VH-VL binders against q8is19r433to663. Designs and how they scored, part 9

Target 1, 231 residues: q8is19r433to663
Amino acid sequence: GSNIIAQQITIIDNEMLMAIPPSQFLHKSFSKESKSPQFHDMVSKFNEWARWTSSEILSKEKLVERVVTLSFFIDLAKSCVELGNYNAANAIVGGLNHSSISRLKLTWERLSTKVTQDYDRLLSLFDLSMNYKNYRDEIKSTKAKIIPYLGLFPKDLIAIEEGNDNFTNNNLINTEKFRLLYQTIKKIQSYQQPLFTFKTSEPIKQYLKNISNGLSEEKDFHSISHKLEPR

## First folded at step 23 (VH-VL)

Design k85
Fold by OpenDDE, fold request of step 24:
Structure k85 (fold): chain C 231 residues (1-231), chain A 118 residues (1-118), chain B 108 residues (1-108)
Amino acid sequence: as target 1 above (231 residues)
Amino acid sequence: EVQLVQSGAEVKKPGSSVKVSCKASGYKFSHYAISWVRQAPGQGLEWMGGIQPFFGTANYAQKFQGRVTITADKSTSTAYMELSSLRSEDTAVYYCARDYRYFYMDVWGKGTTVTVSS
Amino acid sequence: SSELTQDPAVSVALGQTVRITCQGDSLESYYATWYQQKPGQAPILVIYGENNRPSGIPDRFSGSSSGNTASLTITGAQAEDEADYYCNSRDSRGNHVVFGGGTKLTVL
C-alpha cells in the first residue's frame, strides 16, 4: 500500500510547495520564519516525514514487524521518487539513515536483496558528496512535473548572494548576480504547478497531516534503538 | 522532440516468444514510465504493463503476469517487452507509450505488428 | 480488478455537441484520461487530469467528472473528430492501468 500513501504525501507536499510565494526566496527571507512562514511549513513537514519514518520503525518491538516496516518505508521512498517527489523521498531516506535506524543490524540483515538494492539506489541518489551531484544530475533539464528537494534552494541562493557582490569593482550593478538569482527563482516557480494525476483521499490526507501525534521524539530514538537491539 | 521508435513487425509461431523494443529520445528517460499497450484486430486498447526505468520497477496486468517481461536499458533509453508462449490471440499491434507516472500516456510509438500463426 | 465502461458507439451531427461518458470505481480516486484513435493510427492523448488539453488539441475538446464518472465533451463536432475514443485510469488499487472498451464516434 505504499503507492497510495506516496500519492497522498505528494499531494500534501505539492500543495505546500505551491503555497510558497517566490518572494520568500528573495533577500534570504527563508532565513527568518516570520518572513517565510510557508517555506518553513514545508521544511517542518519534511522533518516530520523523516521523524515519522524513524519513529514508526522504532515503534515495532518485534523484529519481524520492524523488518516489514523498514521495507515499507524503503518502498515508500521509492514510490515517492517514481512520482517525482524527491522532497518526501529524501526526508524518508533521512529517517532511514538516521544513526538510530542504521544501527539496527538485525533488522537490516533481514531485508530482501531487492529492497536492499532499492535502498542503495536511494542512498546513491541523495548522496551528499559534491553538493548532491547525483540528485542534481537526476533532476537537471527535466520537463516533467517534480517536487524538488526544498533544502537545496536556500543553499544555492545563499551561495549566489554571498559569492557575488552587488556591485562590480567599477561600481556597476553586478547583473550576473541578479541573473543567477532570477534563474533560480524561475526554476522554483516552474516546479509550482498542479499535479493533475490523482485525487485527494481526505481520510488519508488528514491522517498524514496529523502524523506527529504519537511520534517519538528524536531525543529518544537512540535509547529506543538500543532497547530494541542492544549492542 | 520526444519520440518512441519501435522495432519492426514480427511473425511468430505458436509457443514461441517475441521481444519488442522501444527506443525513447528527446526527454529524461528515467522520469517517465514506459507502458505497453496492445490492440488486437478490431478490438480495444489493452494495457499489458509498464516499467519505471530509474529503479527498473515493472508492473504487469494480471492477465499477462508470468508471461510478459518488461525491461529497460537506461544507457540506451530503450524499453523491451517480451511475451512468451505466444498464441493466435496474441496477434495484435503492440504500442509503447511514454507514461507520466502511469497517469497519462502523452507520446506513443507507431506500434509493432505481431502475427502469431501456424 | 477495476473496469471502465463506456458506450460502444455514439453519433453526433456536424457542429453539434456530444458527450462520451466513462464509468468506473477507479474514477473516484483518479482522473480519467482520454485518447482519440483513428484507423491505422496510434492513439492520441486528447484530455488528461480531468480537463487538461495537450498542445495541439482543439479547445472544442473538454473533460469533466462527477462521482464515479468522467466525460469527454466535443462542443461543435467536426468531421475529423470521427474516431474511436478511449478512457483510461489507474485501477482502484492504484497498481495498474485500465482502459475503457472504447466509443466509436460517428459524425453525421
Scores: ipSAE 0.911, ipTM 0.945, lowest interface PAE 0.6, mean pLDDT 96
Fold by ESMFold2, look of step 23:
Structure k85 (fold): chain C 231 residues (1-231), chain A 118 residues (1-118), chain B 108 residues (1-108)
Amino acid sequence: as target 1 above (231 residues)
Amino acid sequence: EVQLVQSGAEVKKPGSSVKVSCKASGYKFSHYAISWVRQAPGQGLEWMGGIQPFFGTANYAQKFQGRVTITADKSTSTAYMELSSLRSEDTAVYYCARDYRYFYMDVWGKGTTVTVSS
Amino acid sequence: SSELTQDPAVSVALGQTVRITCQGDSLESYYATWYQQKPGQAPILVIYGENNRPSGIPDRFSGSSSGNTASLTITGAQAEDEADYYCNSRDSRGNHVVFGGGTKLTVL
């Protein structure tokens, strides 16, 4: 079931989140893999969650199997949100929203009303409008443990670094800039908390850690998609 | 301060239904489940089901499937549990609890006594 | 039988140590959670995530687990610890919440 898979994805994502030292967010270190290897491990896995989603759907030659697989991944993203794992949920939604998947009209029209409504809610949550307003509003002021969408922090940190001078108009150190950077890093660290909920399933965890070892390459997605639904 | 305030005690006839409310405050309602747990006189705790408010997904114990309906109103931060086709064995205290994603219940309501009698 | 099994009653002398156990297959996959319930009151959470105590729970309460068994330990039991204790976890398929039958702790 999608709940069990979401739990193991959440263990994997949280282990990667907890492994990122704060130095990898300083001085734009996240822009160079050599200065931010743990950060880039988590970004790479985000991209793997997305590719896994698209590749699994495209691997189903029969329409009925493809509909079941599409429904499964929508339920998986839903389960990730319900566990507070917004990082994996956004990755899966990205895979579902890939042009090679979104064009599969025969597959999408076969979804149940409830699954379609759940997907619409997921799209709204991760909509980029107004600097991810819906997402930011949803995670704001929570005391619940979450795993945030990791890719948003580099954008915020770059905006602070490039939108603020190091010195004020009086040629003094701009303490407001460094306060903003500190607050953002402190926010990231506040998410780096253990899970106290479920235990590792080693067979499932190992499968999920190695999912890239059989996925279609993204460059091939469009061709496969057109063979499945030519119109 | 996190609070769960339940509706008052009810006396019902067999065959009728009851709807118990649970108003939550002091936390982000969409980030926790609400679970419903009942306790018959002299008996243990029994999970009936719950709801995750973000998607409105209800989860029901098999014993109550078909008789219980659990809903949430996000605008009022209120969960509801409705139990239909009441029998004398349904006489119990009904608790709502804030449930951390169905893993542990860290805040409990004071309970609602439902008595089913002729 | 229930998916989580507890002894129905346990006694402890004032100031002594007691263990209350909970057994079930799902405890290999999910942590046990422990609740205390005094007569006429709602349950309160005392242990979650194996051995975490919420604020306000005395440090004489601890949790542990091994295999299919979880334990709540009260070191230096006090009169106020007299209560019913319930373990809680997921069912064997991981879909639903389940409670053990409860253990009545008497402090002598």
Scores: ipSAE 0.704, ipTM 0.868, lowest interface PAE 1.6, mean pLDDT 91
Fold by OpenDDE, look of step 23:
Structure k85 (fold): chain C 231 residues (1-231), chain A 118 residues (1-118), chain B 108 residues (1-108)
Amino acid sequence: as target 1 above (231 residues)
Amino acid sequence: EVQLVQSGAEVKKPGSSVKVSCKASGYKFSHYAISWVRQAPGQGLEWMGGIQPFFGTANYAQKFQGRVTITADKSTSTAYMELSSLRSEDTAVYYCARDYRYFYMDVWGKGTTVTVSS
Amino acid sequence: SSELTQDPAVSVALGQTVRITCQGDSLESYYATWYQQKPGQAPILVIYGENNRPSGIPDRFSGSSSGNTASLTITGAQAEDEADYYCNSRDSRGNHVVFGGGTKLTVL
């Protein structure tokens, strides 16, 4: 089921999150792969989850199987959210929202009402409006262990870096700027904690770590989609 | 302070239904599941089911499948457990608990005594 | 199977060490959770995630695991530790929550 997969995805994501040194968030280091390899590893994995989602759905030639697969990934995203893995959840949602997937009208129309509602909730959660307001509100003040959507940290840090001068008009250190940076990095570090819930399933974990094997490339997604459901 | 406040004791006839409420406070309701656990007199703890309030996803123990309904109202931070077709064996103390993703229950209500008698 | 088994009763002398063991297939996939319950009271979480203690739980309580077993150890048992102890875990499929049958601990 989706729960077991979500758990192992979460283990993988959390290991990657924990592996990112705080220094990679300083001085816009995250903007360069050479200066932030662990950060970029996690970004790469994020993209891989998304591609995996789209690829798997597109691999199903039969409509019934495609619907089942689509439902599975919606459930998987839901399970990730429930486990506090917002990063993977958003990646999966990204895969589901890919134009090659969203155009599959016959497939989407066959989803159950419940699954459709869950998907709508996911879309709402990860809505980009007002700079991901819904997502930010959802994770605000949580004391539970989560894996946040990693993509927002660079944005937030850049906003602080570029929105504030290093020095004041009196040629003093802008302590407020550095306080903001510190607080943001501390927040990231607060998420870098081990999981104390489920254990590693080595076979599943290894499968998921190497999920790129056998996946279609994004460049082929539209072609495949049109073949599945011509329009 | 995190706390769960349950509804009061119930006395029911066989064949009837009971609905117990659990009001949560002191934390973000959507971030934790609510589990329902009962304990018959002199017996052990028995998990009945739970709900994740964000999606409203409810899970039930197989023993109670089809007879129990668990719901959550995010607006009031209240979870409900409804048990139908009551029988004498359902006489027990029913607990709600804050369940960290169904891995551990760190906060418990005081329990609701449900007595089923003819 | 998602069943968890415990010894129904164990005893320990005051100040001594006692180990309560839980066994089940699900423990291979999930950490055990331990609860203490005294008569007329709701259960209290004492150990979670292998060996984590909530605030307020004495450090004489510890958890361990091996294979399909988990154990709660009380090092230096006190009179107030006399209670029922339940282990808990998710089932192997991750869909259900399961309790052990409970262990009655007597402090002599």
Scores: ipSAE 0.897, ipTM 0.935, lowest interface PAE 0.6, mean pLDDT 95
Fold by OpenDDE, fold request of step 24:
Structure k85 (fold): chain C 231 residues (1-231), chain A 118 residues (1-118), chain B 108 residues (1-108)
Amino acid sequence: as target 1 above (231 residues)
Amino acid sequence: EVQLVQSGAEVKKPGSSVKVSCKASGYKFSHYAISWVRQAPGQGLEWMGGIQPFFGTANYAQKFQGRVTITADKSTSTAYMELSSLRSEDTAVYYCARDYRYFYMDVWGKGTTVTVSS
Amino acid sequence: SSELTQDPAVSVALGQTVRITCQGDSLESYYATWYQQKPGQAPILVIYGENNRPSGIPDRFSGSSSGNTASLTITGAQAEDEADYYCNSRDSRGNHVVFGGGTKLTVL
């Protein structure tokens, strides 16, 4: 079941990725929604995936159902990774490691060893240490179509923009800065390719596109979590 | 250059097991699945199963469930297919293929002939 | 059902166009992949997705799909195109990979 969902998630994410003009990555345009609406749409969807993950798990009052749901999302994240959709995978992982979810000890303890191991691998993959080194290493030099974690693009571009002056001390154009920016943008563009694998399931796609309609608000997550599994 | 190098031909007795290896090179091993496909003499292609190396997730055709084991060693970029309880009907050429996420197989090994005979 | 069906044999005159069709429920959800196999050789990917050719595959090969069917078309068949052609896709549930029975193409 998770594979089919992962496929449609990937279609959605890829469509959104492809819809982002390269110009939205220039001049820190991504810092303002009005200048980068497509970029922010995809960021919003990323947040929705995360929120969806947490909300669905928290919606299960019965422990057994909650465990099944937790397992599902771990498997979903795996499927996303296996499809090369690191963006959705990381969003799901974000939802899974949200404090309201991570505190559900009774739920986590009932996961199978295999599922737990898979989750640990996911955590390792998307580990923040050394600026997402594991993730960066994993996607480095790949020629396979992937959907990269979108959140790193602004970080990398800002680092280049702010870490380098536009002009050198001799009032010459800093060609190295612009080379770095160019390379980064070209890399982004290289990810913007169509999928030639699975077809759109319109009902599932539409469901997923509107997934936020029935979700709990993040501000309520901890309250719900404590109700499910008191301290 | 992307290559899949398979182990050599095998002659096995009924009831025994065979393990075929497939060494991959020239690409990011973890980003592609390895599928195993066999072809009996004069017959069509038959998917046996595959493995995604990153998590080590193996998927098997229903026909071979419980009798086939597919593994991958990321350190050596090698996939393995072990088929147990061999019977004469298992006589076939066994191919490994680079499988883009189980959607298409763009690179194939040369095949490994497995003969099961008494 | 997760099976794919295709005609066991078709023939085409040299220089003419031939279409090999694959049918199955899974093709509603997944693009068909087509492989060419000549005697004593491993299969070769010729078409993937809707109509994508790998490098080295002649442009006379094309793919199409409609509903639960997919087709491989050879426009201007050459003698070297005589081979077995297999369609392939994931099954309807997306858990397995399935092949058609293969089509023997004879070039006359």
Scores: ipSAE 0.910, ipTM 0.945, lowest interface PAE 0.6, mean pLDDT 96

Design k85
Fold by ESMFold2, fold request of step 24:
Structure k85 (fold): chain C 231 residues (1-231), chain A 118 residues (1-118), chain B 108 residues (1-108)
Amino acid sequence: as target 1 above (231 residues)
Amino acid sequence: EVQLVQSGAEVKKPGSSVKVSCKASGYKFSHYAISWVRQAPGQGLEWMGGIQPFFGTANYAQKFQGRVTITADKSTSTAYMELSSLRSEDTAVYYCARDYRYFYMDVWGKGTTVTVSS
Amino acid sequence: SSELTQDPAVSVALGQTVRITCQGDSLESYYATWYQQKPGQAPILVIYGENNRPSGIPDRFSGSSSGNTASLTITGAQAEDEADYYCNSRDSRGNHVVFGGGTKLTVL
């Protein structure tokens, strides 16, 4: 089931999160892979989770198999949220929301009511409106271990850098800017905690680490999608 | 800070139902499961089921499938367990517990005694 | 479904070391969790995640595992350690929570 896969995805994502030193978030280092290799490893894997989601659904020529696969990935994203892995959940939702997937009306119409409701809640959670307000509200003020959506930290750090001068109008150091940067880095570090819940399944983990092998190229998704469901 | 407050003791007739509440406070309710564990007199702990509040996903032990219903109300941070078709063997203390994603239960309610007798 | 097996009772002399074991196939995939329960009280969490102690649990409590067996060790057992001890984990499919049958610890 999707719960076992979500557990192993969470191990993989947490290992990558734990490996990112704070220096890779300083001075916009995340903008260059040579200055932020561990950060970019996690971004790359996020994109792989998304591409994997879309590619697997598009690989199912038969409608019945495609519906089962779509349902599986919705349940997988749900399981990731229930494990506190918002990073992988958002990646999977991104793959489900890809234009080549969302257009598959025959497939989407066959989902159960419960699975459809679960997907609607996932979309609401990761809605970008008001600077991801729903997501930010959901993860604040928790003592539970989470793996946050990594992509928001560069956005927040860039906003702090560009919205604040290093010096005040009085030629004094702008300590508020550096306080904001520090607080963001501390928040990232607070998420860098071990898991104490489930153990590695080496066969599943290796499959997931090598998941990009054999996936359709993203540029081909629209063509495949049109072939499966014309119009 | 973290607290689970259960509803009071109940005396029930065989064939009826009981609904026990568990009011949670002091933590982010949507980030932990609530598990229900019962203990008959002189017996061990028995997991009945639980719920993950964010999606409202209930998870039931096979023994209780079809007789137990577990729900949660996120707006009041309250979980409920309803056990139907009560038998004398259902006489037990019923605990709710804050369960970290079904891996460990770090905060327990004080228990609700349910007595089923004719 | 999988079952967690515990010996029903063990004894230890005051100040000595005792090991309470829990066996089940699911322990290869999930950590065992340990609870202490005294008569008339709710259980309390003693050990989780292999060997983590919640705040307020004495250092004399530790956990370990090997293969499908987990152990709770109490070094320098004290009179107040006399209680029932339950292990807890997931079933073999990983979907449901299961408890062992419990071990009554007597401190002599």
Scores: ipSAE 0.718, ipTM 0.868, lowest interface PAE 1.5, mean pLDDT 91
Fold by ESMFold2, fold request of step 24:
Structure k85 (fold): chain C 231 residues (1-231), chain A 118 residues (1-118), chain B 108 residues (1-108)
Amino acid sequence: as target 1 above (231 residues)
Amino acid sequence: EVQLVQSGAEVKKPGSSVKVSCKASGYKFSHYAISWVRQAPGQGLEWMGGIQPFFGTANYAQKFQGRVTITADKSTSTAYMELSSLRSEDTAVYYCARDYRYFYMDVWGKGTTVTVSS
Amino acid sequence: SSELTQDPAVSVALGQTVRITCQGDSLESYYATWYQQKPGQAPILVIYGENNRPSGIPDRFSGSSSGNTASLTITGAQAEDEADYYCNSRDSRGNHVVFGGGTKLTVL
């Protein structure tokens, strides 16, 4: 079921999160993969979660199977949110919201009312409006372990780096810049905590780590989508 | 400080229902489940079910499926458990607990005694 | 019957070490959690996530597991440790919460 898969996705995402040293968030290191390999591993896996979602739905020629698969991924994203894994949940929602998926009207109209309501809640949570206001409101002021959507940290860090020099005109340390960077890094590190909940299933973990094998490439999604529902 | 405040003791007749409230404070309500656990006199702990408040998803132990309804009101940070068709064996202390995603219960209410007798 | 099995009672001499066990197939996939309950009181969490103690739980309490068996160990048992102890985990499907039947610890 989707709960067990969400648990293993969360183990994989947390391992990647735990592996990112703070230096990869400094000096715009995240802009170059050679300077931030662990950060880019997590970004790459985020994109794999999204592509996996879209590709699996598009792989189902029969409408009934496609509806089951769509429902599964909505439940999977829901389970990820319920585990505090917002990174994977947002990736899956991104795959569901891909134009080649959202256009599949025959498939979407066959969803149950409950699954549709759950998807609407997920869309609202990750809505881009007001700089991800709903998401930011949801994750603030919690002591619960979460895995955050990492994509928002580069925006904040770029603003700090480009808005502040390292040294003042007298070659003194710019303490405000380093205070702002420190607070942001401290927030990231506060998420780098172990899970104390569930254990690894090696067969499922191996499958998920190799998820990209045999999946359709994004460049092909549009043509596959139109073949499935030609309207 | 995390607190769970439960409604007071109740005496009920067989065949009626009871609704126990659990008001949570001091934490992000949507990030933890609320579990309901009962304990009959001289007996062990029995999980009845719980709720994940973000989606409003209730989860019921099979024994109670069809008799128990668990809800949450996010605006008041309050969970409710309603048990219907009461029988004498439902006489118990009913606890609510803050449940970390159904893995462990780190804060417990004081319990609500429900007595079912004619 | 129960997916988690505990002995109903154990005894320990004051200052000695005692082990309370919990057995179930789901413990291969999920950690056991341990609760202490004194008469007339709500349970309190003593061990989670294999061997983590919440704030306020003495370091004489520890947890361990092997295969489908989990253990709560009290090293140097004290009179106030006399209580009922429950293990808890997920069921074998991973959907529901389950408790063991409880173990009454008597400190002699």
Scores: ipSAE 0.733, ipTM 0.874, lowest interface PAE 1.4, mean pLDDT 91

